# Designs tried in a protein design chat: VH-VL binders against SHC-transforming protein 3 (SHC3). Part 4

Target 1, 186 residues: SHC-transforming protein 3 (SHC3), of Homo sapiens (Human) (q92529r149to334)
Amino acid sequence: LGPGVTYVVKYLGCIEVLRSMRSLDFSTRTQITREAISRVCEAVPGAKGAFKKRKPPSKMLSSILGKSNLQFAGMSISLTISTASLNLRTPDSKQIIANHHMRSISFASGGDPDTTDYVAYVAKDPVNRRACHILECCDGLAQDVIGSIGQAFELRFKQYLQCPTKIPALHDRMQSLDEPWTEEEG
Below, E stands for the ipSAE of ESMFold2; O stands for the ipSAE of OpenDDE; V2 stands for 0.75 times the mean of E and O plus 0.25 times the DockQ between their complexes.

## First folded at step 1 (VH-VL)

Design sat_a6 (framework fv_satralizumab)
Fold by ESMFold2-Fast, scan of step 1:
Structure sat_a6 (fold): chain C 186 residues (1-186), chain A 124 residues (1-124), chain B 107 residues (1-107)
Amino acid sequence: as target 1 above (186 residues)
Amino acid sequence: QVQLQESGPGLVKPSETLSLTCAVSGYSISSGYYWSWVRQPPGEGLEWIGFIYYSGSTNYNPSLQGRVTISRDNSKNTLYLQMNSLRAEDTAVYYCARGEYIHNPWYDYAFDIWGEGTLVTVSS
Amino acid sequence: DIQMTQSPSSLSASVGDSVTITCQASQDISNYLNWYQQKPGKAPELLIYDASNLETGVPSRFSGSGSGTDFTFTISSLEAEDAATYYCQQYDNLPLTFGQGTKVEIE
């Protein structure tokens, strides 16, 4: 990845996550990101819509998701994925919309058949608020984006093993449906 | 349901090597988590020794690096701690513990399951 | 290494009292702080993670707050079974380090 891989995607918004990802099993984490995608898509004019028909959300899932923040909804952004961060900026002006250090990201998923054009990730902001951020990608691009995020996690893990004192304690990364843990990672 | 149980010699002599075992039941040690050793001298606080990640990667407290080795046997579902050049100040209760990420898979770490601990006395 | 200093080292209180202990880090650790309870003769148990989050199964009388270098742990209504030593632990940087412990005794 070097200085990072850049994609042009649409930022749709984020939704508050009221419970720790640690308190949820892997299946529930995936359901939370899918529900977040659905809710943010419904709230944003011009979004493609992740689901044409879906089951009503469980009361448990509804209790985990809070209010939406649509301040930057619908913006085209340059997403740069590196071992240090997910950097969201405007493509032409280089204004930074958000910079989420890899250490602040607790889960990422997307590009699945049910969310083909979407990538979602859960990150803390500097004041420790947790949100699920939703990106809308062109056909096929979501797979590349989630793959690059997975590669960044893998390279971050390898970098830490070589220089452990430079980075706080290394932790398990979440498994993605497209990039499961391998012998090198696990 | 997941249980960790330490075992060891109880008494070791100065300059010898300590060998401790931690038997894990209810979860495969090769399937996830960081598996740590933590010690506590009598009447004192807790000191982290090191961990082994489920992949086999290890990291040690720099204060003890060079004397300690953490390893595992996946077929026996067991963790090991070896510490050489023992001194009287190494007398402590030794715990094995499972660590899990909290909010950030790279940086959040908490010990959610602990063994009962095994007392090691370094004396002749 | 990040040094963690707890205050007080010990305290005595009665059932029903509110008890507060503090933990100070030698440098900014954001919210990367856990609290453990250790009863006499037993292994430590996780009570609070990420400064303010209750571990599953932990009674709501336990709470944590703070960020940066100053952290607080509170037991809102002390019960007899809360007699224990309480430890803070940072995970902002390796090596993982613990505070020296605060012994809570029931009078």
Scores: ipSAE 0.013, ipTM 0.534, lowest interface PAE 8.0, mean pLDDT 80

Design sat_a9 (framework fv_satralizumab)
Fold by ESMFold2-Fast, scan of step 1:
Structure sat_a9 (fold): chain C 186 residues (1-186), chain A 125 residues (1-125), chain B 107 residues (1-107)
Amino acid sequence: as target 1 above (186 residues)
Amino acid sequence: QVQLQESGPGLVKPSETLSLTCAVSGYSISSGYYWSWVRQPPGEGLEWIGFIYYSGSTNYNPSLQGRVTISRDNSKNTLYLQMNSLRAEDTAVYYCARGSYITNPYYDTYAMDVWGEGTLVTVSS
Amino acid sequence: DIQMTQSPSSLSASVGDSVTITCQASQDISNYLNWYQQKPGKAPELLIYDASNLETGVPSRFSGSGSGTDFTFTISSLEAEDAATYYCQQYDNLPLTFGQGTKVEIE
């Protein structure tokens, strides 16, 4: 990835996530992102999936998802994916919408058959605390976006394994976290 | 909602190459997760073989001495395992399993939350 | 490679008993440990992840604890359907490694 890979996508919004992803089983994490996509699409005019029907969420899922933040809903953005961060800017790069350090991102999912054009990721930041952010991509682009996010995670993990000064205690490397995301450690 | 189903030849001769498939339904293998192969000799414990990440990157257990290749076909939503130079000690039930997103090194886990039923491979004759 | 050793290798107990299984890592793995249940003739199922977190749908009688090198798995009130082999698995480092398994039989 070098300095990063950039995509033009639509930012739809985010929904607060009230529990640490680490306290949730893997199936529940996937269900949270699908439910978040559904709710944001229904709330944002012009979203591709706004009228798609799905079964009511479980009481447990409803207790995990909080309020939505639609301040930047529907904006076209430049998304730069690197081993350092997911950086969201206006297409002219003059305004930063969000910069989520890779260490602050706990989960990402996208390109599913039932949400083909969407990518969702859960990140912590000072504004939204912990939230699930929803991106709408052009047909086919969601696969490339989630692939690049996955590659960034994978390369970052591999960098820790390849650093001679860090290799003897892999878990210690993983625990070199700043204050804002320590909640995710449970 | 997500289901994995292994299939293979059942009986394979020593020195031949094993080819197994794992058909995945309910989730796209290119959308996330690590997808693992694990084996279990009759009456024995579990041994991790390797995984393929949804990006296509692979990692293998060094104990298998470079005999293993894991691949995928996104259009068929199917995972594959090839193991060459088979010997009697490779007789086992072979499972495919979905691993968590350990793509964030800071706190996500590698737990295998969905497993196939397994397919028995006997290496004999 | 990180070696995982379980104790005991097998045990027999009655319905209603409390059962404890231990798992020891050859080096510090923090809390990077999962527990699986495998019933005869079936695939393994995840019960506990990150040493102490209960997987969704798993009964509350199952619990895990520990950190570093010493881990404990407990069934507080054994049921007939708990007859199975239980495995610990570390993910502190690759390759992923499992304990040898503990067979739990019901009398």
Scores: ipSAE 0.016, ipTM 0.567, lowest interface PAE 6.5, mean pLDDT 82

Design sat_b2 (framework fv_satralizumab)
Fold by ESMFold2-Fast, scan of step 1:
Structure sat_b2 (fold): chain C 186 residues (1-186), chain A 123 residues (1-123), chain B 107 residues (1-107)
Amino acid sequence: as target 1 above (186 residues)
Amino acid sequence: QVQLQESGPGLVKPSETLSLTCAVSGYSISSGYYWSWVRQPPGEGLEWIGFIYYSGSTNYNPSLQGRVTISRDNSKNTLYLQMNSLRAEDTAVYYCARDYGSYITNPAYFDYWGEGTLVTVSS
Amino acid sequence: DIQMTQSPSSLSASVGDSVTITCQASQDISNYLNWYQQKPGKAPELLIYDASNLETGVPSRFSGSGSGTDFTFTISSLEAEDAATYYCQQYDNLPLTFGQGTKVEIE
């Protein structure tokens, strides 16, 4: 990724996540991000939105998601993805939305058939602790964005291990990135 | 326009608790931004103390040994700083400042500052 | 913590001179660096953000450059009102840290 890859996307907001992603299985992590996407999309005017009905969230999911922060809802941003961080700025670069070091990011997902234009990631925040951030992408861009995030995770994980390994599947890659890295490293 | 105005006791004895206020006008502190405290000992440089985000979340400089608390009163549009176990080296001008950083992990730059209030720690 | 080191600690120059101050970060901070001006008895004032962007209302004689660990602040033609202490500040990571300051005096 070298100096980083930059995309122009729409920032929709975030929702506090009250439990560590590392304590949850992959299925629960994806359900949390899908629920977060749904809630933020419904709250933000001008979001593409979902046309399919969703089932009410389980008691477990409801206990994990906290308060929403929609201060920058609907803002176009420059997202720069590198092995060091996800950096979110306004396109004119005058305002920082967020700079999340890769070690602070515990999970990312997006571009799935049910949430085709959306990317979500969970990052630790010295202010809010942990939150799930929602990005809305142009048609087809979400796959590129999540792919670049996955590549950054993979490269950082390999650097951490300092040993050659077989490249795992996306599910296993994201899970393995969470498990060996302690909370204090994030 | 946005204005910040600090006030405090001026003189505090060692081992006591410092309490400072920062009155904000021209902008609602509950509506956005990070709100920081920064201090400057006489003739020395600037040291960031900590911030409170408009949501209520706080973060503090680890160098202050857990001695600081930053809070706000939205109804009075006022920020507060408490620092306990004061020592002579805590003598400084204390500033409150608005940090233009817009979201969660990255405060950015201080676009508005109060005039500062001098706190002298002496018996 | 990221340590910010400024050079020189002080300098003296005449009106019309070009003045350069440097700031070095202990680790890569990309372009996440700001410059402030502080006149005696006054609060600091933002001049430059994100290493090279001039804040609204700030005279064009002030400029900044650099990325990574090495940054430069320049006043192209010094005015009498520029007598002040100048500080760099990083915002790549918490805690926020400032350089020790450079005092600019007019002859």
Scores: ipSAE 0.000, ipTM 0.460, lowest interface PAE 14.1, mean pLDDT 80

Design sat_b4 (framework fv_satralizumab)
Fold by ESMFold2-Fast, scan of step 1:
Structure sat_b4 (fold): chain C 186 residues (1-186), chain A 125 residues (1-125), chain B 107 residues (1-107)
Amino acid sequence: as target 1 above (186 residues)
Amino acid sequence: QVQLQESGPGLVKPSETLSLTCAVSGYSISSGYYWSWVRQPPGEGLEWIGFIYYSGSTNYNPSLQGRVTISRDNSKNTLYLQMNSLRAEDTAVYYCAREYTGSYFQNPDYYFDYWGEGTLVTVSS
Amino acid sequence: DIQMTQSPSSLSASVGDSVTITCQASQDISNYLNWYQQKPGKAPELLIYDASNLETGVPSRFSGSGSGTDFTFTISSLEAEDAATYYCQQYDNLPLTFGQGTKVEIE
């Protein structure tokens, strides 16, 4: 699993996702994360405005996003990315904000020209069950953060392939994955 | 290997507080999984009450109107359910159950893989 | 809340018959549906998870299918031991909700 890599970023909050990412195509997943960034940024004092003007979201898109949870909104956090999890702690490491197992994360995106300073990921957790979590990065860190998440997924996938016989129907489950995790940054 | 065993008072009076215990063996409750309570009124279907995640976070069915608290004691490997303001409609068999998660590294599956035998709670004066 | 509706509420069939139960969700739950068997006086037991995956140790005569809002559960050749109530359960969102149950009786 290794020690992981750590970044200092700002946690803005999350917004409930009412449908499985598995049921949505890549374009819709990307639209959901961008809409989530916009809504959470509008709700959090001191957040950079992600979009100054936007067309109203479609009824379909609006049906996928639910309530925002702004507990811990605007906090600076230490984000540790490893093959096991995304771990969010206070910078002094005294409090855990969230720990999202890599298997609980169904999609991540960020660092592109439309969301340059933001990373969003959809994860299941005990509070929101399925939510899109929004991180605000500075100084170009968004590209490093999304890259590290991608690397963690790749390494996790390789670990599972080395032990396919230990998980019943592992090969069938792997073959049934038709949704790419992310294509941001090529 | 993993076993869950509920225990409780059997009979409780209306307006009193119900306290149930679930003893877990074969797995440490602080090591993983969601740990849930589910009830079943005599002759009726299943109703999810709530869970506690291995980290300590809880979530409850809104239909129970804030009357429920789920807690744990890691040193005793035991789960607890408290329900206040009991009424006749709370008469049911109460189960504790482990909710398996993460059987798939993306889009994890969630399902109840181990259940206790259930304990009958009758609310009557 | 996501409402789960099962059909029929009860059925009676003979050993060797094929039995089908349906479950309908009030909204799209993708494939996030489980099926449980509950024998009289016992706790429920998982048979199928993620709509169509058979749990380890469960006989191959049990199967599930469906996605979105409409799901089916089938017993291809009913055995005496299959007399039980069957429940569907969604895990797409909280609160977790179950169907009302389908009682299968053996003639």
Scores: ipSAE 0.016, ipTM 0.503, lowest interface PAE 7.6, mean pLDDT 81

Design sat_b7 (framework fv_satralizumab)
Fold by ESMFold2-Fast, scan of step 1:
Structure sat_b7 (fold): chain C 186 residues (1-186), chain A 121 residues (1-121), chain B 107 residues (1-107)
Amino acid sequence: as target 1 above (186 residues)
Amino acid sequence: QVQLQESGPGLVKPSETLSLTCAVSGYSISSGYYWSWVRQPPGEGLEWIGFIYYSGSTNYNPSLQGRVTISRDNSKNTLYLQMNSLRAEDTAVYYCARGYIDNPAYYFDYWGEGTLVTVSS
Amino acid sequence: DIQMTQSPSSLSASVGDSVTITCQASQDISNYLNWYQQKPGKAPELLIYDASNLETGVPSRFSGSGSGTDFTFTISSLEAEDAATYYCQQYDNLPLTFGQGTKVEIE
């Protein structure tokens, strides 16, 4: 991934996640992301792929998902995926919509047969609030996006475990791409 | 739900090869995560043996002197541990466990119940 | 290899007491440390990850703190069911290593 891989996708919105993804098995996490995709799609007029005949969500799933935030709904964005972060900007790259540290992202899913054009990921903000963010990708791009996120997870974990010497500058940059980097030398 | 279940011979003679299996249910081992082996001698602490990543890559604890091979059969959803040149000090409960990644956090979230291996004549 | 040293090796305390266990790494591991509980005859269970984060479903009386080389694990009000051996584990570098364990007994 080097400096990051950039995709142009549509941001549909996010929905509050009231429990840690870590506490849930993979099947439940996948159900949560699919339910989040369905709810956000239903709340955004003109969004593709609303599940017309989906089963009503279980009481458990309904207890995990909270309020939707549609402030940036339907906006085309530039998504940059790197080992440091998922960075969401306007397509001209002049305005940052969101910057999610890779360590704050607990789950990502998408591009499967039920959600072919969608990618969802769950991220914590600095105040420890969690949200599931929904991206709409066209023409098979969802597979590339989820693949790049998976690769970033793997490279970051490998880099983190295998590096015998940690570089302060690299650690500082991984904390936030849009904050000034400061190195404290002893 | 994810479940791991170890099985093995129980008793192995010194200098022989140990073969253990770990049957996984509720999750495909080819879909993600680091599938690990950890052992615990009776009354002692935990020692990480190694892992196999869902892609097939392996890493082993150097303290085991190159005696270990971890493998998998994706069609049977089963993990394997092979350890050669067994000694009395290899007597332990052997656990398989899933190394879960919550980037960059790494922890064991599911463990098998363990299988006791006794090395004696 | 990163060596993890726990203190004490064992302790006895009464129900309602506050208990603290320490874990020291031989080198800086940032906050890359987990705590597990192992009851007799059972596999270990995760209690705390990333030094201070409580695993879901784990009682709030358990907590962790620390960074760098010095870490602490605290049970704020000991219960009879807390009799177990507790292990710290670093994941800063391979090989993964555990502390030797601290046995907590109820008086």
Scores: ipSAE 0.000, ipTM 0.494, lowest interface PAE 14.2, mean pLDDT 81

Design sat_d6 (framework fv_satralizumab)
Fold by ESMFold2-Fast, scan of step 1:
Structure sat_d6 (fold): chain C 186 residues (1-186), chain A 124 residues (1-124), chain B 107 residues (1-107)
Amino acid sequence: as target 1 above (186 residues)
Amino acid sequence: QVQLQESGPGLVKPSETLSLTCAVSGYSISSGYYWSWVRQPPGEGLEWIGFIYYSGSTNYNPSLQGRVTISRDNSKNTLYLQMNSLRAEDTAVYYCARTYIYNPSEDTYAFDIWGEGTLVTVSS
Amino acid sequence: DIQMTQSPSSLSASVGDSVTITCQASQDISNYLNWYQQKPGKAPELLIYDASNLETGVPSRFSGSGSGTDFTFTISSLEAEDAATYYCQQYDNLPLTFGQGTKVEIE
């Protein structure tokens, strides 16, 4: 990633996460990010989203997600991904929306068939405490964005622990990038 | 909810191979985390032996000189420790533990869930 | 290997007292330090991770502080059930290493 990779994406907002990711299994973390995407999309005018009504989320999921912060909702932003941070700025670079140190990011997911245009990540910062941040990406870009975040996690973890072996941190922090659904098994 | 339970022979002779098992319930070992072995000689402190990643990759304490193998059986949801060339100084309580947990501010390599431990005595 | 040295090796205190244990790393480990409690005959329990973060379900009388090479663990008001051996552990580098332990006895 060198000096970092930059993408232009739409920031939809964030929603407070009331429990530590470490207290939750991987399936629950994935469900939280999907529910967060759904709720933020419903709250933001012009966001992509399903018009299809779905069953209410489980009691457990509802207890984990808190208030939404839509202060910067719908803004086009410059997202820079590096081993140090996810840096969110206005495209003209005049305003910093957020700078989330990689160590403050406990989970990221997106770009799969259920969230094709979305990337979500859970980060802690002084303003939002622990929150799930939702990015809306153009055609195909979500997979590139989540891939870069995963690469940053892997490189950072190798630097910090000096571990020469493949690590589960990517799996725990990242939803595996799913191939488009196919009828045939590999 | 998540529980770990070690089992093994209790008494092993010097130069023999130790085989221990750790049965995990309440969580699938193939789904995440590092899974570690830690030992404690009677009346002494804790020593990390090694871990196995969710991916199947392992890392061991260099002090054990290649004597250790950690493995798993996903179908049985069970962890294994094999240690060769046992010596009297390998007498210890052996624990399995779940390792590497998150917090929202930082990654951690912490032992958040431990088994009860199993005593292994190395003696003729 | 990173050596972790605890002080004191043992202490005795009364219920209600404030108790402090220190842990020193042989090199800078930033804030990559955990604290565990081990009661006689039992497995260790995680109390504090990442130098200062209280594990879920752990009473607020336990706290940790420090960074770099010098760390402290404090019990603000000692309870009878706090009689145990306490260990620090670093995770800055492999192999993972523990301090030698501090035994806390109630008088």
Scores: ipSAE 0.000, ipTM 0.459, lowest interface PAE 11.4, mean pLDDT 80

## First folded at step 4 (VH-VL; framework fv_reozalimab_arm2)

Design B1 (from reo_b4 with heavy chain I52N I54S F55S, light chain P99W; at its last look DockQ between E and O 0.06; V2 from the best seeds 0.00; counts 0 for: pae E 13.2 > 2, placed apart)
Fold by OpenDDE, look of step 4:
Structure B1 (fold): chain C 186 residues (1-186), chain A 125 residues (1-125), chain B 110 residues (1-110)
Amino acid sequence: as target 1 above (186 residues)
Amino acid sequence: QVQLVQSGAEVKKPGSSVKVSCKASGGTFSSYAISWVRQAPGQGLEWMGGINPSSGTANYAQKFQGRVTITADKSTSTAYMELSSLRSEDTAVYYCAREYTGSYFQNPDYYFDYWGQGTTVTVSS
Amino acid sequence: QSVLTQPPSASGTPGQRVTISCSGSSSNIGSNTVNWYQQLPGTAPKLLIYSNNQRPSGVPDRFSGSKSGTSASLAISGLQSEDEADYYCAAWDDSLSGWVFGGGIKLTVL
């Protein structure tokens, strides 16, 4: 990715995630991010994909998803994706909304078939702790964004493998990507 | 709403080629890969290959390698599948399907969210 | 022969619970998500379950998917006559760099 790839997307805010994504299976992680998208979209005025009829969330999901932070919600931002970080900035003022190091990102996904214009990723930062951040990426851009995130992770993994000090087994790919992530198990 | 509309039924002779089209509407064409899946009469689904319209990169099932060509025209939002050296065994309904990528993170998550109506190709002498 | 293994047929009575199995390997179901497609007679396949256990909008909650190890399962509760169809499991296969399908199960509602 070199200096990274930049997209113009809409930031919708984030929702706290009260459990480590690493402790959850893929299906559960996916459900969490999809639910997060739904909740944030419902909370943000003008967000596309407001579900007319939503089933009540499962007790499990309700226990994992915390409070929403809708600061900067609805703002157009520049999203720069690199092997180093996801950087969210305002286009005009270049104000940093968030800079999430790739090591701090534990999961990323697109929306469900009804929310195809959305990307969600879970990251840790000092402001939001562990939170799922929601991006509105219209006109198919969501697929490009999630692809870029995936590529960034892949490249980072390759870089890690090239490090003379640690050659993890290929089967440890998931773990190797997570190694820089020090989750303090509280 | 996203729709994939395929070209009409084809009747071909053995040894000839067939080219089936799949036009996408209601969404962005270039952002989604398109796959081709066929189904012989009374048989199951068989993946033939796919293309990423953005990159133009196509991937083929080994069984069809060298005989199938998948292309995409972004300007018309149309994907094509050409199968050459047709045999009677190639008689099938051919489907295009859009691939949705849910995640690239650690475990890939892909699925076909939309399908064309199918194109019947009959190969007969 | 299909890379993923499914029984060729299943049957049930209305209101019954039916389970359809799909068996694969470490390179497909073991490593990737499983999707299920419903194909009504004379129609194109339709996405029924994605990402192992997720339902698209419009799919009744009586349909559920699960995955464990190298196997997946589709459960249909409260079987209805309209559920009579062919069901296919699918997964990406890392070794083949391509999609693989189950052989399909013909579900008959008696």
Scores: ipSAE 0.780, ipTM 0.894, lowest interface PAE 0.6, mean pLDDT 90
Fold by ESMFold2, look of step 4:
Structure B1 (fold): chain C 186 residues (1-186), chain A 125 residues (1-125), chain B 110 residues (1-110)
Amino acid sequence: as target 1 above (186 residues)
Amino acid sequence: QVQLVQSGAEVKKPGSSVKVSCKASGGTFSSYAISWVRQAPGQGLEWMGGINPSSGTANYAQKFQGRVTITADKSTSTAYMELSSLRSEDTAVYYCAREYTGSYFQNPDYYFDYWGQGTTVTVSS
Amino acid sequence: QSVLTQPPSASGTPGQRVTISCSGSSSNIGSNTVNWYQQLPGTAPKLLIYSNNQRPSGVPDRFSGSKSGTSASLAISGLQSEDEADYYCAAWDDSLSGWVFGGGIKLTVL
């Protein structure tokens, strides 16, 4: 995936993650992303989705998520996925909403049966600190998006160690550690 | 408890070779790369090379290319570093270090989380 | 001559904050995470900071790391006499396909 892959998706916003994803097991990370999707969807215009009954969060999950940032909520964006970064731009490409280097992304999940139209990823940046970013992806696009993110991780991993991969499918993901915040000038 | 135990000190003559062992315990050997790092007296750390025990793939620093061979035996959880054509400048403490690697579906994060105690190799006439 | 550049020494008094630096290039620090290792006299190196700013279990909060562009720094607040050691930055270098270390910095606690 040299030149990167670009998708048009809907950015719903992000919500701060108050603990390192590294300190949490894989099941808990998945629950956090599901709760983050629920909270951001509830806060975005279209309150009819917020009236639906949802699974109550545990007290532990509630304590891990902080304040949401809905500045660009509901905006259609261009998402470019490469081995270097996830780049989020406005539709006219005049403004970068976010550029998350792959090193700053600690977890990604989505396209699973209970999050069919959503992709969530946890990343650090100077503006939002550690936050879970929520993308709405129509028409089965979530599977393509999460697959591309997984492929970007695999390609960067192969480039680093040049070792064979034994992981055949994205939904059979291995346990992982949280990505620390990468402080950069750029 | 993760532990890396290295073989004992060696005294060698110039032109000979040395093979240092590094036995890992308390973890899954095939889940980590093993690197070799040396430190000459009064000097800093110098990476020599490393191996991924699961694939058997090794890579070497350019300075040691052709003189160093790094191998791993998964059945004994032991990595080896052999340095040939020894020179007096090869006098150093040789460390093995376990290189942590991230998941394939998360950005790889690499660091040496555990180090062996070191093996002193003295090359003298 | 190391690929990563560190000053050869630094000093501080107990209780003070010291910051030690590490300079690299786009092929190492600019593209990859920085790790820091502490080497107490007569001992093997020990992981102090990984992934730019993360502390492993057992490393006190007074140690912190950061990076900016092709440079990284390690800060030690509340300096203690036990912090007297050599400190090494390290990163993967994409162009060399290998690990590179700084030359090490000897921290003296006065």
Scores: ipSAE 0.000, ipTM 0.472, lowest interface PAE 13.2, mean pLDDT 79
ESMFold2 (binder alone), look of step 4: mean pLDDT 90; pTM 0.928

